# VHH binders against Protein FAN (NSMAF): the designs that were tried, part 1

All scores and structures are predictions.

Target 1, 98 residues: Protein FAN (NSMAF), of Homo sapiens (Human) (q92636r189to286)
Amino acid sequence: NISEKLHMECKAEMVTPLVTNPGHVCITDTNLYFQPLNGYPKPVVQITLQDVRRIYKRRHGLMPLGLEVFCTEDDLCSDIYLKFYEPQDRDDLYFYIA
Below, numbering starts at 1 at the first letter of every chain, in headers, positions and changes, except where a header shows other numbers; Kabat numbers aren't used for antibody chains.
F, E and O stand for the ipSAE by ESMFold2-Fast, ESMFold2 and OpenDDE, each averaged over both directions (binder to target, target to binder). V2 = 0.75 x the mean of E and O + 0.25 x the DockQ between their complexes.
[cut] marks letters that were taken out.
The coordinates of atoms that the task and the answers printed are left out; those that the model quotes come from them. Centres of patches stay.

## First folded at step 10 (VHH; framework vhh_7z1x_3)

Design s1 (from m6 with S31Y)
Fold by ESMFold2-Fast, scan of step 10:
Structure s1 (fold): chain B 98 residues (1-98), chain A 123 residues (1-123)
Amino acid sequence: as target 1 above (98 residues)
Amino acid sequence: QVQLVETGGGLVQPGGSLRLSCTASGFTFSYYAMNWVRQAPGKGLEWLSDIYGSGSYTYYADSVKGRFTISRDNAKNTLYLQMNSLQPDDTAVYFCAREVYTSGSDETYFDYWGQGTQVTVSS
């Protein structure tokens, strides 16, 4: 197993149609992680960066805080939508993936 | 050539329903967020709803939330707006629009619009 280099981490929310889950986002040279806060009963989400097909900046409501990540059509990599608290954090993460 | 064509407008009574369709051609439809926007007589443009490329995320203006539903069928390159509980103040020309984001700035804009379809709500 190789050592992953951490490029960035920040707070964000994972948005679903039914609920918004607060958590922590980390990006390394190989993976994107979303970890729910304080034992929230949801699993950590891991996306291998080589499986990302497209990434789009999105508005969440009226604010430039959203990031939509599309994976390959493999069933193990699900599309996700992240809402950031700061536009700069969203833009920095976009830079490392795109 | 990129084209967006709206259909489904018409005259309905207050409390009625209509479904609008927007057929897209000339681009990979599933890669773009799509919007519905309306213009009432004598008024400016009002944004109503958007739907992201996958169809998984939708957002609505407060004026239509709970009454209108946006959806898309990416296999048919078609965007929909289901309009329920229509009121006279919903009378407007309804447009679909394709949304674009610019790299380096956090601006969104609509680069292609349909011709519009007229919805009239009156008794």
Scores: ipSAE 0.000, ipTM 0.166, lowest interface PAE 14.1, mean pLDDT 79

Design s10 (from m6 with G53T S54Y)
Fold by ESMFold2-Fast, scan of step 10:
Structure s10 (fold): chain B 98 residues (1-98), chain A 123 residues (1-123)
Amino acid sequence: as target 1 above (98 residues)
Amino acid sequence: QVQLVETGGGLVQPGGSLRLSCTASGFTFSSYAMNWVRQAPGKGLEWLSDIYTYGSYTYYADSVKGRFTISRDNAKNTLYLQMNSLQPDDTAVYFCAREVYTSGSDETYFDYWGQGTQVTVSS
């Protein structure tokens, strides 16, 4: 039995060019997950931390709430932009990925 | 050989409109957030607007909210600023700037700037 160690989970929004999708984000020792709220036509996003190429803190407006994650360019791994409700949650997630 | 070139400035009457363009070359334009900044005669730099790499999320200084619209066309490597309801105090040199994010920090800086384009609002 392999069990992932959960480092944190919090509410966040996934920002896309057309829509902002509310959901929740979890980070473990191996993966980053974003689960959209019920009713949003998006699957759960899973990014293996080994596939992360770049990560950037972004100000969303004037607030330190944004995080861009760039991963390998394959069929199963997509770049993601997360907007957090609390600056500390964004910084904590950055700490575990970087 | 990163280059940013602004065009579209000129003389316009109060209440008029102008569209500024900034053409980028020498880098992957779609990978960078872009900014518009202006400098009025004898004044410091004033940040006006930014647009993220996705092109859907934009932010504006209070002085231009509702009057200016930033947009980008990644296929054309071009950044735009649509300026409406221009006022005499909008008279300035307008610059586009490429934004760089420092690792581990919310601090950003502009590493490349255009040469600027003059906008003069007068009767």
Scores: ipSAE 0.006, ipTM 0.222, lowest interface PAE 9.7, mean pLDDT 80

Design s11 (from m6 with S54Y)
Fold by ESMFold2-Fast, scan of step 10:
Structure s11 (fold): chain B 98 residues (1-98), chain A 123 residues (1-123)
Amino acid sequence: as target 1 above (98 residues)
Amino acid sequence: QVQLVETGGGLVQPGGSLRLSCTASGFTFSSYAMNWVRQAPGKGLEWLSDIYGYGSYTYYADSVKGRFTISRDNAKNTLYLQMNSLQPDDTAVYFCAREVYTSGSDETYFDYWGQGTQVTVSS
């Protein structure tokens, strides 16, 4: 079995139309993970980087903190919107995905 | 060939409601984020709200949160702004605008604008 290499890890919020969930984001050479903070009954989100079709940098309240990730329609991949606490973390994550 | 046409402006009393519409043509409406922007007399442009192509994400300026609701009907190529609890300070020309954004950049621009519709809030 080939082991994944962790490229970065930081705090972020996952934005949905109804709620915003604080958590932890990790990116490896093959996958993007979002782990909700303890106490939230949401499962870990896992996105295979090869399933990413589009990625958009977004402003959140005019700050360059947002990242939208769109996956293929036919896969078990969920589109996500991540809001970062600092612009550098958002830009670093974009670098590893794009 | 791209065109945005606004309707629904008018005179309304304070505390009243009004719904603005913006009909789009000449492009794939569902593929673009759409915006509402206003300009009050003697003031610059103020961004109010945006909505992504499928209507999944909306954002509001603090001045209108809880009072205004942006929505869209992609089958009708129409953008809406429902305005409730209108105040005299909401008196402005209201514009719809099409947003262009680049995946690798934080730069966003409005490349096409409607002609504007006048909203006057007065007793």
Scores: ipSAE 0.012, ipTM 0.216, lowest interface PAE 9.2, mean pLDDT 80

Design s12 (from m6 with S54F)
Fold by ESMFold2-Fast, scan of step 10:
Structure s12 (fold): chain B 98 residues (1-98), chain A 123 residues (1-123)
Amino acid sequence: as target 1 above (98 residues)
Amino acid sequence: QVQLVETGGGLVQPGGSLRLSCTASGFTFSSYAMNWVRQAPGKGLEWLSDIYGFGSYTYYADSVKGRFTISRDNAKNTLYLQMNSLQPDDTAVYFCAREVYTSGSDETYFDYWGQGTQVTVSS
């Protein structure tokens, strides 16, 4: 995006109680995006970094691959759980959000 | 003060089902992620599954995906493991464990464990 500085992009899965959606995570200086892979009937998720209230590093299957993002109560923002394929990608994304 | 007590183990035929329970006391159960871990004879510990909050997020080891289901009842301070399509290789002592998470850190560990319950799958 022209006005946004891209910090990183990597593969990840968005975990929900019923389904896990593979896709790509992109973080800029202002927004976090999750884009589902083609064929998955889910819209792109966009979270303004100012709306993030809490971030927790989680182990996913005992591997340091999980990240929970909790949004403000005031907006129509969904809490998300991201599972990464590489521990470094999870830690890099945490660095840019925190 | 903190206690975890597993029940529901026993002998079952291959292809059978069994439900394990873990009753927690001495802490605010709903505030902690809970885990199931097993140890087969002569082997090390194998992590099986975890569950957060009111059951919103669960993860499973590949060896048990599609066969085992973790759940919890926070009002009863009880963790469950529903085991279906049991195989002889599922023979193990099964433990529930309380997980400690720290924000900004990957220092997660199991600080309290149950005593374990034996599951034997044989014909």
Scores: ipSAE 0.000, ipTM 0.193, lowest interface PAE 12.2, mean pLDDT 79

Design s13 (from m6 with S56Y)
Fold by ESMFold2-Fast, scan of step 10:
Structure s13 (fold): chain B 98 residues (1-98), chain A 123 residues (1-123)
Amino acid sequence: as target 1 above (98 residues)
Amino acid sequence: QVQLVETGGGLVQPGGSLRLSCTASGFTFSSYAMNWVRQAPGKGLEWLSDIYGSGYYTYYADSVKGRFTISRDNAKNTLYLQMNSLQPDDTAVYFCAREVYTSGSDETYFDYWGQGTQVTVSS
């Protein structure tokens, strides 16, 4: 969507129980996007920011690199866990969502 | 009232297995990360494992990685710890604990604890 204002973009990994997918995360004033860089079955993950119910900073391997995003249960979006390469990128993304 | 009730402790031989359960009541279980912590006789608390509310992420202390498995059943408000290949140094009181997050921070603390269940690994 051309009317969206991009706030930031950085590298991150989407963590699941069986696989970790490297990609890019992008946040606008209305949406959070995760674009996978490998053969991930879904071409892009989109979460409307108004659907975000909870967001938590997490340690990943003892480093402050994790971010959990929870959606409302009556929405079509799924909860995600993002692992960042740099703590500042994680904190910047948290700032734009929270 | 928030309650955490542990069961499943007991005496087991070295190399044996036990499954601990922690039944939660008085709060929305799926909204909280849960932890297992133990205390050996005369020692301090040792954190073992956590599992986030959705079950998406688990982490383990090096001392138990590969031997213990944390899981949860949110429909039953129950937390589990499957303990395999038990060793005499696993002898301890095992506690489940509810985790609280500080808004905007990586800092967490445990606000409610179970009563503890004794695990003794001995011949």
Scores: ipSAE 0.000, ipTM 0.203, lowest interface PAE 10.7, mean pLDDT 80

Design s14 (from m6 with S54T S56T)
Fold by ESMFold2-Fast, scan of step 10:
Structure s14 (fold): chain B 98 residues (1-98), chain A 123 residues (1-123)
Amino acid sequence: as target 1 above (98 residues)
Amino acid sequence: QVQLVETGGGLVQPGGSLRLSCTASGFTFSSYAMNWVRQAPGKGLEWLSDIYGTGTYTYYADSVKGRFTISRDNAKNTLYLQMNSLQPDDTAVYFCAREVYTSGSDETYFDYWGQGTQVTVSS
C-alpha cells in the first residue's frame, strides 16, 4: 500500500555464521527491508514489523553494532542479524521497531 | 586443526610502517570474520579492527583509524594489517583472532587466536 512511510535508511551488513552481505537497511511504518549491494544482485529481504517477535541488541567486533530480529515460526518472515557501521544507526533502527 | 600464525613483526622507527600477516589453516577462511587485537606490556587486550569474510567492509578502533588498514586474501588464506605512521605507544604483541557469532549471545567472541607477533616502535 502507498501509505507506507520511510522513517530511516542506512548502510548495514546482514550477518550469517558463514558470511556477511553488505547492503542497505530501510524501515517504514510497516516494514523493515534489507537490500544487498551490487555485485551479484539478490532478492530484497522484507520483514513486516507486525511479524517481529523479538529484537536483541548485540555486540559485534566488540562494538555495540549488532541487531538481531526474530520473526514468528510460521515462516511469515525470516530471522535476520544486522551489523551497523555506527552505534547510533543501530540504536535509531531499534527505536523505530521497539 | 585450526591454526592462525602471525608474522611480520619487528623493530621499526617512529613514523615507520610494518605489514603484519596472519596465515590461517584448518578451516574455510572466507567463511569467517577476522580480527586484529594487541596487548602492550603490562596492559590489557585492545581490539583494533575487524574484516568480514567478504572483505568488503571493515571497522577500526579510534586509536588506529586512518593509520592502520585491515585486508584479506581469501585465495591465500591470509589476513593482513598494514600499519602506517607508527608511534612508540603502538609497541605491543599483535594477535589475529577468528570471530564466532553465537545466536544466543549478546557479545561476539573469538574462538581461536594466533600466538602473536611482537611489534616494537623505538629509535
Scores: ipSAE 0.007, ipTM 0.186, lowest interface PAE 9.6, mean pLDDT 79

Design s15 (from m6 with Y57W)
Fold by ESMFold2-Fast, scan of step 10:
Structure s15 (fold): chain B 98 residues (1-98), chain A 123 residues (1-123)
Amino acid sequence: as target 1 above (98 residues)
Amino acid sequence: QVQLVETGGGLVQPGGSLRLSCTASGFTFSSYAMNWVRQAPGKGLEWLSDIYGSGSWTYYADSVKGRFTISRDNAKNTLYLQMNSLQPDDTAVYFCAREVYTSGSDETYFDYWGQGTQVTVSS
């Protein structure tokens, strides 16, 4: 934590087939974090930016709010789909990863 | 090389159900998101649903949410659309389409389409 530089933080949802998990997204110079809101029994997701293989902007149905992050083939790093509340927050996060 | 073939269309009564299939060949099916799109007589294309390569994430247009279910079987290279509670305004040609991601933009586009299968909902 102490040696990482925070670039941005915003609200987002981690989308799964049945439920969306509201939380906070943080990106540093080395890691991407998703922290579920209090009361959700979900672990914090940590993705090392060096493990990101592909990142794609996605329409979430009608709106430019989706971001799909693909990691290396490793069970410690899973692909995730994030839905943002604001298009600008999605685009800012994309900028720091890409 | 790339081929998408839809089947399962036909005539159904209002309130009925129908399952469409799309069989893919000539590419690594599991590596691509797939879409269902329809075109009613005299209307433009309407996007209905997508499913990501793994099958983990699906999304639906509001017009079909709760009535249609998209799924895929990557071992069979087949995409499905289960259509329930069909209404006369669901009458259209239904297409499956392969999606290409465009990095840096919100635009995705469909590079290959099936021939379409006709669904007619009438009494």
Scores: ipSAE 0.013, ipTM 0.234, lowest interface PAE 8.8, mean pLDDT 81

Design s16 (from m6 with Y57F)
Fold by ESMFold2-Fast, scan of step 10:
Structure s16 (fold): chain B 98 residues (1-98), chain A 123 residues (1-123)
Amino acid sequence: as target 1 above (98 residues)
Amino acid sequence: QVQLVETGGGLVQPGGSLRLSCTASGFTFSSYAMNWVRQAPGKGLEWLSDIYGSGSFTYYADSVKGRFTISRDNAKNTLYLQMNSLQPDDTAVYFCAREVYTSGSDETYFDYWGQGTQVTVSS
């Protein structure tokens, strides 16, 4: 991935209805990636930023740590919820998506 | 005309279960996160749980985590709260509320509330 500029990378958890998966989140000029922690058999989650329709800052346990990303389902992309360890990392990611 | 109507409250014994329903009308239900909030006699409002428009993400107050389950049926415009292992301290009026988001803000508020339904857990 030579054409994309990496803007930030940090630790985060991807929250699903049944399980929370720790991993790393990366954002570039064009894509958002979530790489699950080693040992998780699923591939890296990729969302093209052009497919993002809505983003919301969310409080997780009253802390400003959540970010909800809605994308189109036309290409089988699903909504994701990311829980950050630091409020600043969440706000920085929001800045690059918006 | 936005309306939220709660049903399903009543008397229940400690350890029992109840399912509350909130029927919504007058708006695109699936576009809004929904909340359950309660008020015990002589106490302030206590937030219990929320569920996002898609139904995919749910969060709970520590006081009800593991005992209550929030869900929704967007085809029926209905929000649910399944309450298990009820305790006397769960005695309250239960309200459903529609959540408003401002993109780019951690600020959320409830712009419309139901009338409430009474839940009484006998000691």
Scores: ipSAE 0.016, ipTM 0.268, lowest interface PAE 7.9, mean pLDDT 81

Design s17 (from m6 with Y52W)
Fold by ESMFold2-Fast, scan of step 10:
Structure s17 (fold): chain B 98 residues (1-98), chain A 123 residues (1-123)
Amino acid sequence: as target 1 above (98 residues)
Amino acid sequence: QVQLVETGGGLVQPGGSLRLSCTASGFTFSSYAMNWVRQAPGKGLEWLSDIWGSGSYTYYADSVKGRFTISRDNAKNTLYLQMNSLQPDDTAVYFCAREVYTSGSDETYFDYWGQGTQVTVSS
């Protein structure tokens, strides 16, 4: 949205127990978004930053590429796990959330 | 007192299968990610696989992907490694290890290790 200040956007994968979804992640001053690529059936994931309760840096395998985001126990705000392609992108996103 | 005890090692022929177990005690098992790591004779430690506390996420080293399966039974405080299509270069001492995460840091480390169980793959 136009009123939100975009801080960064990069490629990432959203990891679920059953499937890994490639997409784009972007973060503004108020929201975190994950947009699946190529018409994947999953909708855009939107997390209001004030609903984020915990955030953990995770290794994906041995690479510092994982980021786990825990929300309030709100049905509209699901916990997500993001895998980045570059460590710097993961660290930059962490900076804007934490 | 935290303890991790591996069992299930032994001798197996190439192409065979073996299942390793790691029994945990002294901590809330389901709250920790667990790892399998091996050390071949004269070599360094090689990370093989991890599994998150819930059991929902698993990851594998390329050398074992498709052949090994990590799993856990949180009710029994037990970690498993199902090893299929074993090859002579899988010969090693296999360790389970508990992983510690620090919020805000991508540094993880293994704070407790089992004693190890020997797996020998030989014709």
Scores: ipSAE 0.000, ipTM 0.205, lowest interface PAE 12.0, mean pLDDT 80

Design s18 (from m6 with Y52F)
Fold by ESMFold2-Fast, scan of step 10:
Structure s18 (fold): chain B 98 residues (1-98), chain A 123 residues (1-123)
Amino acid sequence: as target 1 above (98 residues)
Amino acid sequence: QVQLVETGGGLVQPGGSLRLSCTASGFTFSSYAMNWVRQAPGKGLEWLSDIFGSGSYTYYADSVKGRFTISRDNAKNTLYLQMNSLQPDDTAVYFCAREVYTSGSDETYFDYWGQGTQVTVSS
């Protein structure tokens, strides 16, 4: 019923065991979204912030660019690993969710 | 009491295979990333591989990529290292280690280590 308020957006890559996908990360007052850039109609990943259980900062290579997000066992929420281009963007997202 | 116990080491010929196991107790195993580290005679510690708590993401040192596979069974509280195509320079004591993430920091450290298991690759 109400419109979501955008808190931040930035570029990031979603890391999977077999492939990484460049995209955009958007966070609102209720949801975290990842929109892949490497093709359409690849689905948008949506995570409700209330379903986030844990988050961890990770080094990706030698750089402080990784963020691992753990969800509840809800079928609509899956664990994801995001690699950011800028350390500040990763830290801003971390502190907003944490 | 946190404990990590490695098993599976031994003597193997070049080109052979071994599987190492690390059994964890005293903590919620699935909540921690786990690492394999080795120390060859007269050398320092060399990091080999890590695996996220979920088991979904693994990373390897260049020296072992394509030859070693890290895995875990969270129901059994056990970490594994499958070692294939072993070479004499893989001779070392192999340790499993628990990784701790400092809150609000990218720095991690290993707070608990196993006792180590000896792997010798020789004809």
Scores: ipSAE 0.000, ipTM 0.221, lowest interface PAE 10.4, mean pLDDT 80

Design s19 (from m6 with G53W)
Fold by ESMFold2-Fast, scan of step 10:
Structure s19 (fold): chain B 98 residues (1-98), chain A 123 residues (1-123)
Amino acid sequence: as target 1 above (98 residues)
Amino acid sequence: QVQLVETGGGLVQPGGSLRLSCTASGFTFSSYAMNWVRQAPGKGLEWLSDIYWSGSYTYYADSVKGRFTISRDNAKNTLYLQMNSLQPDDTAVYFCAREVYTSGSDETYFDYWGQGTQVTVSS
């Protein structure tokens, strides 16, 4: 979809209780995407920004690298935890979501 | 009244293991992220590990990664730290601490701490 403008793309890890998946995150004016490295050509995780209910910056230890995104109560839109390699990338993504 | 009480400390030989517990009361334990922090003799506080309110996300300081495991039992209001392969430099007072988030900020702080439990690693 050409109407969707890409604002930012960077590397990040999606953290889950069982596995941590390194990948790429990108954000447009309407959606947040996370695509695992060497995964599908299509984004595996897509969150419509209108469905985001809460977003928290998380400091992991002394490093400002974490970002929690909470969606609606719908099981098809679950919260995600992203861990960035660079603090600036995390802050830039927060800017486009908040 | 909010209370955090650590137990399980003691004297252990190098290479040994200990399990620390922190029992919480006076608040909804399952609504807060929890931390383990230690202070070695003559040194400042060193953060070791945190665990999200649900228990789903855990993180560790590089100094203890692979040796220590944080866990929690929300039904029992108890936080745990399993410590393996203990070394003399792990000798410290170990504290559990409750974490508070500030909205829109990276700033978190620990508003309540336990009294600490002494772990001594020596032969």
Scores: ipSAE 0.011, ipTM 0.228, lowest interface PAE 9.4, mean pLDDT 80

Design s20 (from m6 with G53S S54R)
Fold by ESMFold2-Fast, scan of step 10:
Structure s20 (fold): chain B 98 residues (1-98), chain A 123 residues (1-123)
Amino acid sequence: as target 1 above (98 residues)
Amino acid sequence: QVQLVETGGGLVQPGGSLRLSCTASGFTFSSYAMNWVRQAPGKGLEWLSDIYSRGSYTYYADSVKGRFTISRDNAKNTLYLQMNSLQPDDTAVYFCAREVYTSGSDETYFDYWGQGTQVTVSS
């Protein structure tokens, strides 16, 4: 949508307790999106940036590739854990949100 | 005083299973990510698995993925490692370790370790 400016797009995996889902991360001036890749039966995740309460850099198997995003408890919002393929992509997203 | 105590090690045949426990005291266990690390005879430390403070996210070294399962019971201050399909190469002293997280940083380190429990996989 034209009302949102795209700042960044990269590949990542969404990590859950039971399964890891490959997909694309897209960040605009207002929202963070995670779109699962074709063939994965998971819905698109949308997080409004103003609902992000905490963001933590995490290592994933000792690599600096993890990012955990916590949303406001009062809103209907999903906490997510993202694993990036490149440390630079993780850091770019972190510095944009933080 | 922070203490971590591992139990559950022993002698097991190849293909067998063992469950290790690590009991924590002296700190708020539910606030810390926990790790399992091993040291085989004559080798350095090898990281195996971690579990986040809430117990929801787990990660594994490729050498143990699909065979080992990390879990925790925050009400009991206990960390577990379920080891299946054990191989002679799994023979090592197994340690639990507390992870210190620095907010906004990739820098994490292990500040407290248990004494270790010996696992021997032999026919």
Scores: ipSAE 0.013, ipTM 0.250, lowest interface PAE 8.2, mean pLDDT 81

Design s21 (from m6 with S56R)
Fold by ESMFold2-Fast, scan of step 10:
Structure s21 (fold): chain B 98 residues (1-98), chain A 123 residues (1-123)
Amino acid sequence: as target 1 above (98 residues)
Amino acid sequence: QVQLVETGGGLVQPGGSLRLSCTASGFTFSSYAMNWVRQAPGKGLEWLSDIYGSGRYTYYADSVKGRFTISRDNAKNTLYLQMNSLQPDDTAVYFCAREVYTSGSDETYFDYWGQGTQVTVSS
């Protein structure tokens, strides 16, 4: 069996130093995916859960909507910051990744 | 002893610019994310912007995005807020605040605040 099991899917924004990108977040038993909603063809961001080293819940605008995901330098996993539209979606994603 | 001291407030006309500074002491400044928060007369606190300890990432409230710029100089232990295109509804007391991160909880909170600096935008 090579199929990943989907745990959840929701809308979120990926925050970067230059731009904030709206998109879709999907988490499976092995990977976290972010797919930008605009500017096709833009690459899908994929993070293997095994490469995640730290995850922090963060307030965004004093609201409990932020999630920072840190990877080690050695695994080349990109650090990301996700801003959710609802606290429940942020907390559900944290449950599956942490 | 941890201290945060804001300066740079004052009276400015609509469309004007102002630069606020917050000088930090008593801790390793570069290890903490810093925030700007304001309080308009008779209203609650409004978060405006934050900046990571490294200065690598900045975030803004929609009300100030494109008009305000947060920055820091870790060698000088100083946080800045450059405010452009000021409007009468930007009138408020502006505070800098130190952010504490706690893994596994929403208990990221502001443990130290400055005394605030008054910004008044009127014609």
Scores: ipSAE 0.000, ipTM 0.195, lowest interface PAE 10.1, mean pLDDT 80

Design s23 (from m6 with Y59F)
Fold by ESMFold2-Fast, scan of step 10:
Structure s23 (fold): chain B 98 residues (1-98), chain A 123 residues (1-123)
Amino acid sequence: as target 1 above (98 residues)
Amino acid sequence: QVQLVETGGGLVQPGGSLRLSCTASGFTFSSYAMNWVRQAPGKGLEWLSDIYGSGSYTFYADSVKGRFTISRDNAKNTLYLQMNSLQPDDTAVYFCAREVYTSGSDETYFDYWGQGTQVTVSS
């Protein structure tokens, strides 16, 4: 409901210790969102950009497709790992946040 | 000071299992991602699997996914590779390696390697 400017949207997978889940990544002026595809039994992930403390580029399967995001609040994602399909999408998101 | 020592290799029949261990010393083990890499006779290095310092994230090469499982015990400074459904082409020297990265860079490299442990799969 809050008005936000959308800067970027792309496909990605959220990597967790047990499963890898396909979805969409959206970034706005204020928030990073990961929306799982239909049928995925997890809620939308929301990270406020002001709460991001660290962001790391990571190789995923030897390809430059990984991005690890840490946030500071206890109830927010302290460690989210995103795997992109295209290196450019990963880099665009990194440059926007960094 | 930094030392990695692999154990658990040996001779096994096709379809068998082995568990490799890598004992680390001289550094804060839980602060580093760890890797398993192998080298078959006359071939180059093949990356197999990695595990984050926390143990929270693991990744596998397609050639071993579903057959091999990486894990770690940070209290014991030990990295493991559980290998199931072994095949003759899994015959190789297996190395553990410590991963180094720079924040903001895609480049990672392995700064310390174990001596390797020989795995031979024979009919």
Scores: ipSAE 0.015, ipTM 0.306, lowest interface PAE 7.5, mean pLDDT 81

